# VH-VL binders against Protein NifQ (nifQ): the designs that were tried, part 11

Target 1, 180 residues: Protein NifQ (nifQ), of Rhodobacter capsulatus (Rhodopseudomonas capsulata) (p20629)
Amino acid sequence: MLHFPDPFATGPGPVIPAEALGFILAQGLRECAAGLGPLTARLGLSGADLAALRDRFAPGLELPDLDLPRPEAGPDQQAIETLILWRAGVATPEARWLAAILARRSMETRHLWEDLGLPSRPWLSGMIAHFLPGLAAANARNMRWKKFFYRQICSDAAFSLCLSPSCDDCDERAACFAPD

## First folded at step 18 (VH-VL; from m2 with light chain N53K)

Design u6
Fold by ESMFold2, fold request of step 23:
Structure u6 (fold): chain C 180 residues (1-180), chain A 122 residues (1-122), chain B 107 residues (1-107)
Amino acid sequence: as target 1 above (180 residues)
Amino acid sequence: QVQLQESGPGLVKPSQTLSLTCTVSGGSINSRDYYWSWIRQPPGKGLEWIGYIYYSGTTRYNPSLKSRVTMSVDTSKNQFSLKVNSVTAADTAVYYCARETIFGTITPFDYWGQGTLVTVSS
Amino acid sequence: EIVMTQSPATLSLSPGERATLSCRASQSVSDYLAWYQQKPGQAPRLLIYDASKRATGIPARFSGSGSGTDFTLTISSLEPEDFAVYYCQQRSYWPYTFGGGTKAEIK
């Protein structure tokens, strides 16, 4: 059985990549309780996907909105999702769930690890290295993940979907359009 | 209900390009939720995955075909296609198109076309 | 590439008997293993996915088990329509690979 982290604990323990999914579900639940939308819309997955993800990584956790379909996505979210699916390096369900989640949470304004509800940036990088090894290898320069995604979709000819580049709103935003 | 149907020439000469089209009905190929694959089976032998295409046009191919393969998608016709270049007798097989669900109830190949035999012969 | 090895190559049984088919992966594929049935002249049909989950419309006599590298398909009581070739397929790693098949035939 997988271990369930305590999302209310202060000073989280060492990075355990499989437990990152528990923090992500908890963040989605907090946003749902705050009236920001159904859990499916917060995490970019259908109710069926959320139920399967929960059964694997947080068995017994009660989730709302499990009867709802996968929400529509704007073009930047679609492009990031497609990027992650293609570069994941594996074909597993968890890689597919994370492609949707990472793309959806990249639409938020804070640092990606914060908007995922993760304890720190090393938790994000550890989770990606574990579940998405091809994606981790592609970010060999260890760029912050949201900046990496936007740089990749704007520089990749297969993802020429936006009229102009966009970047996250983090403190390093000045470097988002730097040359490769 | 979703249905897949292969079409294309049943006889191809060595060194030519094998070209097949899969027409999808009862559902849209322009979807984030599916991969669209080609799979082949030489007569009396097992199955070999050729590759997939996604609605965006992104592809992944089996390395065993040495990049002789290209795939394309035409969302306006609800079709996806396969080309295999420089064919030999070893490319003689029944060719299937198939759907994989990648979001929702994630499942492997749940829908297959009926298959089309392509014979490579002089 | 993940090599999938199926045994036995041929399984000769009578209707009503229990069939047990084996599939082994060259490295762990977690539980992301599918089983397909193929009758002559037909496309493969999905039976089991994720090692043990029955696909829609598949009779309860079909069950799957295993994880990691060793997987089993069991048909609890063979019906005449169950005499076919069975393939396993791993779906953890690219490229997807299939086993060589087990033919279930009438003794």
Scores: ipSAE 0.858, ipTM 0.922, lowest interface PAE 0.7, mean pLDDT 88
Fold by ESMFold2, look of step 19:
Structure u6 (fold): chain C 180 residues (1-180), chain A 122 residues (1-122), chain B 107 residues (1-107)
Amino acid sequence: as target 1 above (180 residues)
Amino acid sequence: QVQLQESGPGLVKPSQTLSLTCTVSGGSINSRDYYWSWIRQPPGKGLEWIGYIYYSGTTRYNPSLKSRVTMSVDTSKNQFSLKVNSVTAADTAVYYCARETIFGTITPFDYWGQGTLVTVSS
Amino acid sequence: EIVMTQSPATLSLSPGERATLSCRASQSVSDYLAWYQQKPGQAPRLLIYDASKRATGIPARFSGSGSGTDFTLTISSLEPEDFAVYYCQQRSYWPYTFGGGTKAEIK
């Protein structure tokens, strides 16, 4: 019963992992209402992808900006998106949508689950385990996800992100440099 | 409209390397939104997915062919290429290049080249 | 690897008849199944994706149904130009796999 003290125990995640996508859409809509940009820019997807994602996970929800193309992405976002696409372990549309969303939201400053609008980190991990099983398996240590993404990119000989201030700029800095 | 066209030699000797190039027109290969695939069909048989290459150079290969296959992109020429090493008669097939949309309206192979027959014989 | 099994291997019908082609996956592929038509000497043409969505320019006589492991392509009234081989393909798992094909022969 007392799984909270175990640092490797699964915490309460979503009862239905797909419900996490509804929270992600809702967070994007809140940011649009706050004037932070079109929904496509907040989530890193084209209007066509957003419509298809909505039709599957939040049917009937009215979305703005469905006529807009997918926005350009900087090099860090592109690298994380490429990583997740390859690591996903499946070829499904959900995995592709989430690769774009997770990469885009990783560019924000808070914890990834917060910037996705999720209730907790277990919700993020549960969603990833369900939709991106290869990515979940690759994170065997259960690192915080933004730290995991930046560490994985740094292990690629073509990237120098480990020498950038990204890890120092991460809210999870202690986890980046914690000794084993 | 997007068009794909295969090119390369139609006859290859056993143990040699099969090399094919796909030229893309009407759209850019340097795009986050597409995978660029090779698919083959032995005469009178079904279709076998060989693999894809992404604009970044990232590849995924069918495990049945993985050790013998390499792919590359040349974004400046809007081309992607396939090499199959150590070919045998079993590699005789029509080879197609094809586009897959991975963002936007996510669709399976919506554009195919006309195909090129590669015969492996002595 | 997901095995896609198509039946029948050959379907012999007359123009105007309804054709029903079956595709079965060895495990669930959700709705992420495509159907292609291949005429002699041509590349495959996408007919149906996501089990039931018609691709652009595909006539209404072509329809798809099913989910999970069992899928059907229906041609409501065969035209002479529908003589071809039809392939299903799953898009859920790597590697992508195709069915062995159903050859539609118009009497």
Scores: ipSAE 0.829, ipTM 0.911, lowest interface PAE 0.8, mean pLDDT 87
Fold by OpenDDE, look of step 18:
Structure u6 (fold): chain C 180 residues (1-180), chain A 122 residues (1-122), chain B 107 residues (1-107)
Amino acid sequence: as target 1 above (180 residues)
Amino acid sequence: QVQLQESGPGLVKPSQTLSLTCTVSGGSINSRDYYWSWIRQPPGKGLEWIGYIYYSGTTRYNPSLKSRVTMSVDTSKNQFSLKVNSVTAADTAVYYCARETIFGTITPFDYWGQGTLVTVSS
Amino acid sequence: EIVMTQSPATLSLSPGERATLSCRASQSVSDYLAWYQQKPGQAPRLLIYDASKRATGIPARFSGSGSGTDFTLTISSLEPEDFAVYYCQQRSYWPYTFGGGTKAEIK
């Protein structure tokens, strides 16, 4: 098991949504430059969505692949996206974009905040609290977000995608929760 | 071009269940980019959003109707349906199905059915 | 839920005149406000979305403005076919809510 530094060691001040999204876009662009695929595939959004997101939070930023369609998603990614959309508590485009991004980046191997290119987990939690207040409220025990997503979809009969044990039966339960 | 068409009985007795189906043509319901919604309009009154269903079957209902409303989707038939239980005269309305685009060119209800009048009467 | 209030309830004008319709939200809905036109016996038709974006096929005489809680639909010069009921709708919060409508009628 990979040992990661304490994701809760450094907390940001008030999270600025535009900055958080800036980090996410920067990470996507780095991965594009590294040849890992188009930005649309890296973030799970169509070119149109990316353009709109840019115009709102990073005007003037040049982005590649804005002519590409929304990339395909596996069943886990789709389930997570649907969950986040439903739990968001709001219906704004920002919430929808972030739901797609979070779902896509949850398919990566590291902590979600790391794979998003954010400085720390509190950045992620702060961003979620701002754009997805319903989701933030749902994670009242401050579970790590990827684990939280999978726990939610696994507990829903509509998403029979995982055979995860209950938290009480999990020997790694302590690793899933940490205070900021 | 996408087209929506409502179908179902135009008359329902009080306490019974109102059932409507929306048939979509010219496009697939099985898409991540759309919410499929029901909206109603009592005669001479404004519009009330009832709820939506997603291609995966996930639903969201207006709290004012949540206890009585059920939606379903049949991707094989390219249809989605609305049921309203225990109807009263207050449920008399023209019922519309509509499409909302939630990704890409995010738009509100850009495509509507023609609407179907459902009258609740004994 | 967000309450949408439209004014005036009825607007009596002549063809060629400028129409100004107001929509107010009980709290901020950002710019996620839409306008619909409805003629008798027809479904609503999307006119404006995101407060100021004209939907496909909508004539240039229709324009929307505003943000937050106060929004305006303007018809620069009324055509005979523009006499209808107009609804505003917010889509920032669940449930979606519509205004009570403004009826544009011929004087």
Scores: ipSAE 0.870, ipTM 0.944, lowest interface PAE 0.5, mean pLDDT 92
Fold by ESMFold2, fold request of step 23:
Structure u6 (fold): chain C 180 residues (1-180), chain A 122 residues (1-122), chain B 107 residues (1-107)
Amino acid sequence: as target 1 above (180 residues)
Amino acid sequence: QVQLQESGPGLVKPSQTLSLTCTVSGGSINSRDYYWSWIRQPPGKGLEWIGYIYYSGTTRYNPSLKSRVTMSVDTSKNQFSLKVNSVTAADTAVYYCARETIFGTITPFDYWGQGTLVTVSS
Amino acid sequence: EIVMTQSPATLSLSPGERATLSCRASQSVSDYLAWYQQKPGQAPRLLIYDASKRATGIPARFSGSGSGTDFTLTISSLEPEDFAVYYCQQRSYWPYTFGGGTKAEIK
């Protein structure tokens, strides 16, 4: 049987961006097996997208739920997905799949790299630099990714979220930031 | 079956604004899964991508036209629109609206309108 | 901007012959390359995407190959309805760009 990447594996190995998608699929499959929902709901993609992603990055891996449609998303997920689609700097299928995945996993409570099933934060940053170079360039100071996403979205809506007139005050408020 | 249909004036004077609307039927424009594009083709020449609009109203324009182009979406009418400002004879072309699937089975422009010729002349 | 260069500009062949159309990108576009067919007075029709995948309803005589910068559209045995203009388009980078076209004509 094919093995899946273990999201809890530890080690000093080099970041290999294409393998990051394997870790992400493996984490989604673990959550499915734990009864948390279909793979489409865990990763924010349709079964058709998941099959195509699998064919490119984990050929031969069996996936459940391949006939299910793309799940609906709440406003924050939609906003982050739209941000990533626009900031990606490329038009590739990988950038589109990752926009959906990153937005969906940003709705979870742990650090983004953990909720993606990645071995470490450098794996997340390396994956983004490889597949989403415009997004990587936009986060020039290496801010934690969920914090960066919510800061960008808060900037669009900062007037409604902040006690003070400026987004600088919103940037210091916990309501604008989430850990990743 | 999704269908796209362009509409708007076929003749525009130089220095004026070209305005076109694409009406989508057989599917909803209010969807996370599609980009809605304008593409033009001068008579006897090749294709130039003008830009896309997403259901959220976010846009991306070809840098060759960016300062002159505006796109908008009206989800209640299932329409998206193109404006090209300050037109010259070089803007004479057949204008197509087209759909791109960005989630699901990701595909480039698989549905096109029939095209509408816009002539810039006085 | 990624420049897409198609060759030849015109391809003169007879029905039943094999056609090979070339498309070159100014930098790597991976395999995210599409081919369209356009007949006079009509909108383009998607033939091939991702370099080698046939779009829905496209006959098996159409095939695509290549990656990186060099791509080929092959029509294994030309039918009369295949005489048209063919455009390649890269979809790796914004803005999307099309090649200048190859016109397939009856010799």
Scores: ipSAE 0.847, ipTM 0.912, lowest interface PAE 0.8, mean pLDDT 88

Design u6
Fold by OpenDDE, fold request of step 23:
Structure u6 (fold): chain C 180 residues (1-180), chain A 122 residues (1-122), chain B 107 residues (1-107)
Amino acid sequence: as target 1 above (180 residues)
Amino acid sequence: QVQLQESGPGLVKPSQTLSLTCTVSGGSINSRDYYWSWIRQPPGKGLEWIGYIYYSGTTRYNPSLKSRVTMSVDTSKNQFSLKVNSVTAADTAVYYCARETIFGTITPFDYWGQGTLVTVSS
Amino acid sequence: EIVMTQSPATLSLSPGERATLSCRASQSVSDYLAWYQQKPGQAPRLLIYDASKRATGIPARFSGSGSGTDFTLTISSLEPEDFAVYYCQQRSYWPYTFGGGTKAEIK
């Protein structure tokens, strides 16, 4: 049974992590249905991880592609994933899954919260705060998340995987801190 | 199947650097799905996690040892290494390398080396 | 760091008896608790992960339960080869931490 939560059904209340993940799964499923690729490729997780994620947050939800391996990732995605894992502050599978998802969805073209299928940026920030508290704390200046990720992988000595231009040299740097 | 094997000197003098290498066979270190860890066990005592290294070279160390520990990875040799500086008798232990699966079937340390005893003595 | 406390330190039992080992965390680690068995001169062997999931090849007589801060490893009927030291480990928080171990010895 597929569940497609209505992003407008919930009021401006506190972010519920399980609901946030529901939105993310729903977005992935919509994209699958649209023929954009398997759910594993859309979210950057193996079938095994998706199954485990489902069992934890959406038990009983039928998901496709659970037999597929983890999809490959480009260098930027790998770098972002590594950064998020390292900054997470926790070692839980939930944090790891979210790190992979965030990294994969950062490869899309819209605002990260949009590409995740979330109702707004605060939903994204709330979800990150819950599952990735270290990452949330690191973004104290409330930078746009995708830009934050790229800035981190480019400036941190621990991460030599920066393939993107330095944010410091970006003409649109001022826009980096604008609300989504 | 995956196998891990520790190697290095079994005797180190105080204040010197302990250096060990873990050789992995039957699988590649160059994978996003694993953390490669060092764990030690003093004689007759419990287990202490030292730290991990990721395929990319990213590391995390136990705060108790952070100032003295350095890990490295050589994907071409399918090895990762541990260095502990300024050793004392307290660093005498059996040192294990181990694999943790962090994606897929997420599991804690399911593959271990046999361990190597390192004795710190004058 | 999360402090893992195991009890009892030593458990003396006879073959065929039921063994119950306790592991307590200083704060909630959800269900991300593992149990290892270690025999003399050997590396630890993973028995249980995620509090209750048996690792590959582990006999059914081993079972894990618990969530949050209190966990239990149960050996329903001890075999001679089960007399060893058992460690619990949390992996929710850095650094990973192990319990002090419980030695199951033959009475």
Scores: ipSAE 0.896, ipTM 0.962, lowest interface PAE 0.4, mean pLDDT 93
Fold by ESMFold2, look of step 20:
Structure u6 (fold): chain C 180 residues (1-180), chain A 122 residues (1-122), chain B 107 residues (1-107)
Amino acid sequence: as target 1 above (180 residues)
Amino acid sequence: QVQLQESGPGLVKPSQTLSLTCTVSGGSINSRDYYWSWIRQPPGKGLEWIGYIYYSGTTRYNPSLKSRVTMSVDTSKNQFSLKVNSVTAADTAVYYCARETIFGTITPFDYWGQGTLVTVSS
Amino acid sequence: EIVMTQSPATLSLSPGERATLSCRASQSVSDYLAWYQQKPGQAPRLLIYDASKRATGIPARFSGSGSGTDFTLTISSLEPEDFAVYYCQQRSYWPYTFGGGTKAEIK
């Protein structure tokens, strides 16, 4: 059984991949409380998926918006979601949930680990290595994850530039992914 | 209620291409929530997953068949298709199309076509 | 590739008896295991998914259990319509793989 982790905890504690999902849910809840939209819209999943994810990783946690459908997604979000589904290397429900969550949170402007509500980038990389091993293997050069996603979806388009939500072309996205 | 129906020639000669189409009714194949799969069963034998296609056109094929298989979607006709090239007698089977839910209530193959027998013979 | 091994190959029982069917995976598949029933000339029918969840419209006499590598389908009291072939399928790893089947037949 997992306890809901303290979203403000920082420090050298070990990465625990299953607990990363608790931080992600907490971030979504904070954004709901701030009036930014329903939990389904913040995390890119239907209420049914959120309930199933909660039951597995944060049993007993009360979530809002569980009767809402899966939100629409723009083309970059759809492309990243499709990339992650294909690259995950496994067929599990948690890989599918994370494909949706990672794609949706990549549309935000901060570092991906930060917009997921994770304590650090190692938490993001540890979660991906555990639940999405094929995706982790594909990023063997350890690019920042949002940069990796946008480069991958740009390489599917012949000779075109791509943009991130925080930058205006692909080659300059490195500034968007600078570590803190 | 979603329904799937396979169609295509029931007889194919060795070395030719087996070509099948699955027509979907009662729901749209242009959806982020489903994989569309082909599964086959040689007479009197078990089931073999051939692969899936996603609404985006991305595919995944069983490595046992990968160099011989292609799939496509036609969202305007609400159809997805299978081609298996260079067929032999070992490709004689009942071919099923099936739906898998990948978002929402994640569910394995709960909707299948009736199946179509394809015989590979001279 | 994950090999799914079903036993026994054939199960000869009478209506009213309890049937126990086994499925073993060559590596852990967590609980992402499905069971299907197939009658002659018909497509497979989903019975159980996620090891223990009954699909819509499946009677309570069908139950599934197990996790990791060892899984069981139980039919608590066989009805005449339950004599069929049963397949397990893992959905943790690509490619999806099915067991070789267990035929339940009338003794």
Scores: ipSAE 0.827, ipTM 0.897, lowest interface PAE 0.8, mean pLDDT 88
Fold by ESMFold2, fold request of step 23:
Structure u6 (fold): chain C 180 residues (1-180), chain A 122 residues (1-122), chain B 107 residues (1-107)
Amino acid sequence: as target 1 above (180 residues)
Amino acid sequence: QVQLQESGPGLVKPSQTLSLTCTVSGGSINSRDYYWSWIRQPPGKGLEWIGYIYYSGTTRYNPSLKSRVTMSVDTSKNQFSLKVNSVTAADTAVYYCARETIFGTITPFDYWGQGTLVTVSS
Amino acid sequence: EIVMTQSPATLSLSPGERATLSCRASQSVSDYLAWYQQKPGQAPRLLIYDASKRATGIPARFSGSGSGTDFTLTISSLEPEDFAVYYCQQRSYWPYTFGGGTKAEIK
């Protein structure tokens, strides 16, 4: 059974953060089975990262594509990844893995929790609060997560290709207001 | 194989700015997969992490030094640099640059420069 | 800031003996702890990361254990080259912090 050390000993019940990572892996596997691309491309991580993530959160689970390198990312994905790395509030491997996964899955069209394969939005927020406490604190207005990410990168030129400091001036306005 | 080498003056007067550069060879500093750090060690003492810089220019500094430290990256020269303002004798140390892998096989500092001694003395 | 406390400050042992080095964190760092070896005039060398994983090229006589706040580096049978200073480092929280070191020296 899944086991993960919980260095923060916090989170909303019944959300179980280790199970959240299991749901995310399962979603990636479903997309591989549907022919949408290798697991590395679906989750934004190298095979080595996926193996290490599996070993912590789903030991014994067979994963494909573990010999593949980290995929390239477009500018919005890179900006969101950088934002999450900076805002995470911790330096842990799972915070780094989640920065890549959250950035990659934010490129999909549904609500972020759906595209992560999570049971609900509280699972997403609980997972973030547990593994990325600084990110959780930064979302003080309780915005849906994808909307928060796009608004943040649009307002900060260091994280975005946007030529202005705010989402209201962003050429990608629809993406800045996308649902979770 | 990646190699790191520190360069800069070995003697700095009190109240001046310590300035060091790390030159990276055998790999690109312009990468999403690494943080580039400065770490120092006073003679006969332990290690203190100063901060990191990311390829994007994003930095994080040790709060103990935060207002005095600036780091920068020059991807065209494959270099990153450190400035420590208003130095005192307490800033005398061997200064190391080091690489951390943050994606791939996530590892702490597995590549270090050889270190350069900076002495703060009048 | 996470304070890393190493003990003992000095280990006086003979070649062939087992060395046990302790590192304690002021709060839980999960298992995200590294051990480094440093010889005089040299940069630190990564030995162990994630509490128990040997870095590439590190001999099997080096092993690490622990989780949370209490960690141990064990050298099963000291070689002459192992007499050095050993540092632990946590990487769960910024700033990264190092222990004060344990010097392994010939008795």
Scores: ipSAE 0.859, ipTM 0.922, lowest interface PAE 0.7, mean pLDDT 88
Fold by ESMFold2, look of step 22:
Formats: C-alpha cells, sequence, structure tokens
Structure u6 (fold): chain C 180 residues (1-180), chain A 122 residues (1-122), chain B 107 residues (1-107)
C-alpha cells in the first residue's frame, strides 16, 4: 500500500506525484462512504479503469463498484476531458485516467486540489507536471487549474463538444475567472 | 462484432489528394472511449502511424505528415476519413483504419480494417 | 520521435523450437509496448500489450517481458501458423512508432 501523509498537517510535505493518485482514490472512497454515489461516478472512470489504476498505484487496495461502467458526462466535463487528453503531451494510460478524473472533479464546487483530496495546490501541479507534461507547459502563467480549463474551452472552439459550453453557466464562476 | 472497412480509389496521380473513408459497423464512433486511427504500410515495409481522430473532431497527426494530412468524422454515417495532399510515389502503401480503446480496458489497436492498397503513379 | 529497433531482422527456426524476438526503444517507454503478428495479405493482429499482457484469444505460448527500453517476445514452442512478421509498437509518446519487424521463417 502507498503511504498517505496526514491530511491535517499544517506544513507542506514533499510532493510525490505517484502518492497523489493514492490521495485521489482515498477521496473517492470517502465520498462513497458518505453516500454521494458510486466510485465510478465520483472519479469519472469505469470500474475496469479504476482497477487498473489501483493495480499500478495502490496495489491491494479494495475498491467498490468495479463492475460498473463509466458514467456519462455533461458538456463541460466532456470538453475539459478532451482538452486534457489533447494537451497531455503523452499517450500513457495515466494521462488518460487523469484526464477523466480531473474533468470530473472540476465539476465540484471547491478548488480542484481540494476536491481531489490533495494536501495542496503544489501537489496538484506536481502531479500534472509529472503525468501530463504538455498540460503543465500550456499553463505557463500558473493559473488555478479550473480557471485555466474553463478559459481554454471557452476560447478554443477545437475542444468545444457541447451545445452550450459556458463559463457564465458554471457554478464555478468565481473560480473560473479568479485572478492567479 | 466491431468491423472496420476502408474504401476509396486505389490509384492516385502524383501531386493530387489521396482520400479514404473508413466505415465502422457493429459499434458507434460517437464514443469518448475510442480513438480512430489511420496506419499505412508501404509494400514490403513496416508500419507508420498517420494519426487519430476523436469523436469530438479533435485530431493528432504524425509530425512527418502533419502539413499534408487532414481527418474528419461523420457520426451520422459512422465513418471517419483521411486526406493526404500532394502525394508522391512515397505515399504508395496499404492504408489501414484501426480502433484504439482509450478508456475501459485500455488497449492498443485491437481492430483493424483489411487494408486498401493505394498506388501513386503517373 | 521514439525509434523502435527490432532484432534480428530474420529468424530462421523449425516448428517446436523456442523463438526470442527483441525490441529496443531509444528512450524509456515504461511498459507501454505492444507486439503484433502479421501474415502476408493480412492486417496486423495484436498479441501482447503493456509489455506482458496477452490479448484476447492469444495462445499461452506467446509471452512478453521487459520494461523501459528493452523488450522481448517469446514463443515457447513454434507452431506452423507462427511463421510470420512480428512488429513492436510503443504507446507512451506521440507519435506512435513501430519497429522495423522480425520475420520468423521456416528453416
Amino acid sequence: as target 1 above (180 residues)
Amino acid sequence: QVQLQESGPGLVKPSQTLSLTCTVSGGSINSRDYYWSWIRQPPGKGLEWIGYIYYSGTTRYNPSLKSRVTMSVDTSKNQFSLKVNSVTAADTAVYYCARETIFGTITPFDYWGQGTLVTVSS
Amino acid sequence: EIVMTQSPATLSLSPGERATLSCRASQSVSDYLAWYQQKPGQAPRLLIYDASKRATGIPARFSGSGSGTDFTLTISSLEPEDFAVYYCQQRSYWPYTFGGGTKAEIK
């Protein structure tokens, strides 16, 4: 099993990108235990993808809902997922899993790193730099990640997949346009 | 069972545009879970990945061909297409369309068309 | 671009013998490597993915190993239908690249 640092620690710990995936799985499990929905719905992946991700990054961890298919996604989630797949800069399974996870968790209301269960924004940025190097390079201004995603999908028609993608319609409006 | 079939002219003159269509049956191309790719093989030689198209219309092309290649999807006909501009004899090859699974059980090219030979000759 | 180098170019063996095919990447591709078999006039057929996982319906005599830059396809006991060309492919980096092939032929 991966080690999970104390989530209530007040100081920054070292960023270890592979451990970030353990925190993400743990957050999904907490939300399942809280009755918020199946793990597939919380993380945006099928049971088969979750099992494969677990086998690589948290071997032996028991996961629920591994028999469930990947849930459908709304237009903003689809657009962000497509953006991350295209911008990733690599073709690896990790990049594909993270595209789905990051898009799904961007639909939540808090900062992306919080809704991923990560200890801090540097953990999110370190994980992205390691597994999604093209995405990290594209955010050269170091914008908050949700703001970056929504700005990209609103300004780049090549990634628009829905009838009404809009930052104006997003419950994340403040996070979408907040200053860095 | 998912099946892929290439179609298009087998003979193209130099400097013209090669145009191929892949028809998918037994499954939908309008899916978040697959990339739809073109791969070519000159006679007696190895394989070269040309690029993919996603259901969204986003594409990625091999940089060696990028300025000459475009791809498109037509979800209403369950087809995706390849155009290669300004062809030369070096573009003579068997052209395959293929499916890659990118979510679910992530799998490299698991389904291929039978291939279609395109000869570039004056 | 990641260059995939296969060796040997030709492997002359008899049915029942063990075949060992090599594939080397110019940079690490982790374990994201696939092997394909191609017979004359046919499309390639996926044998192995993620270096060591057999695709559906592939006989147990086919096995793959390696990670990083050096990979091996092993056919434990060649059958007559196994004489074909074999290609490796990396799937870590764009563009996807294939090796030049190893032809397994009857001695």
Scores: ipSAE 0.847, ipTM 0.915, lowest interface PAE 0.8, mean pLDDT 88

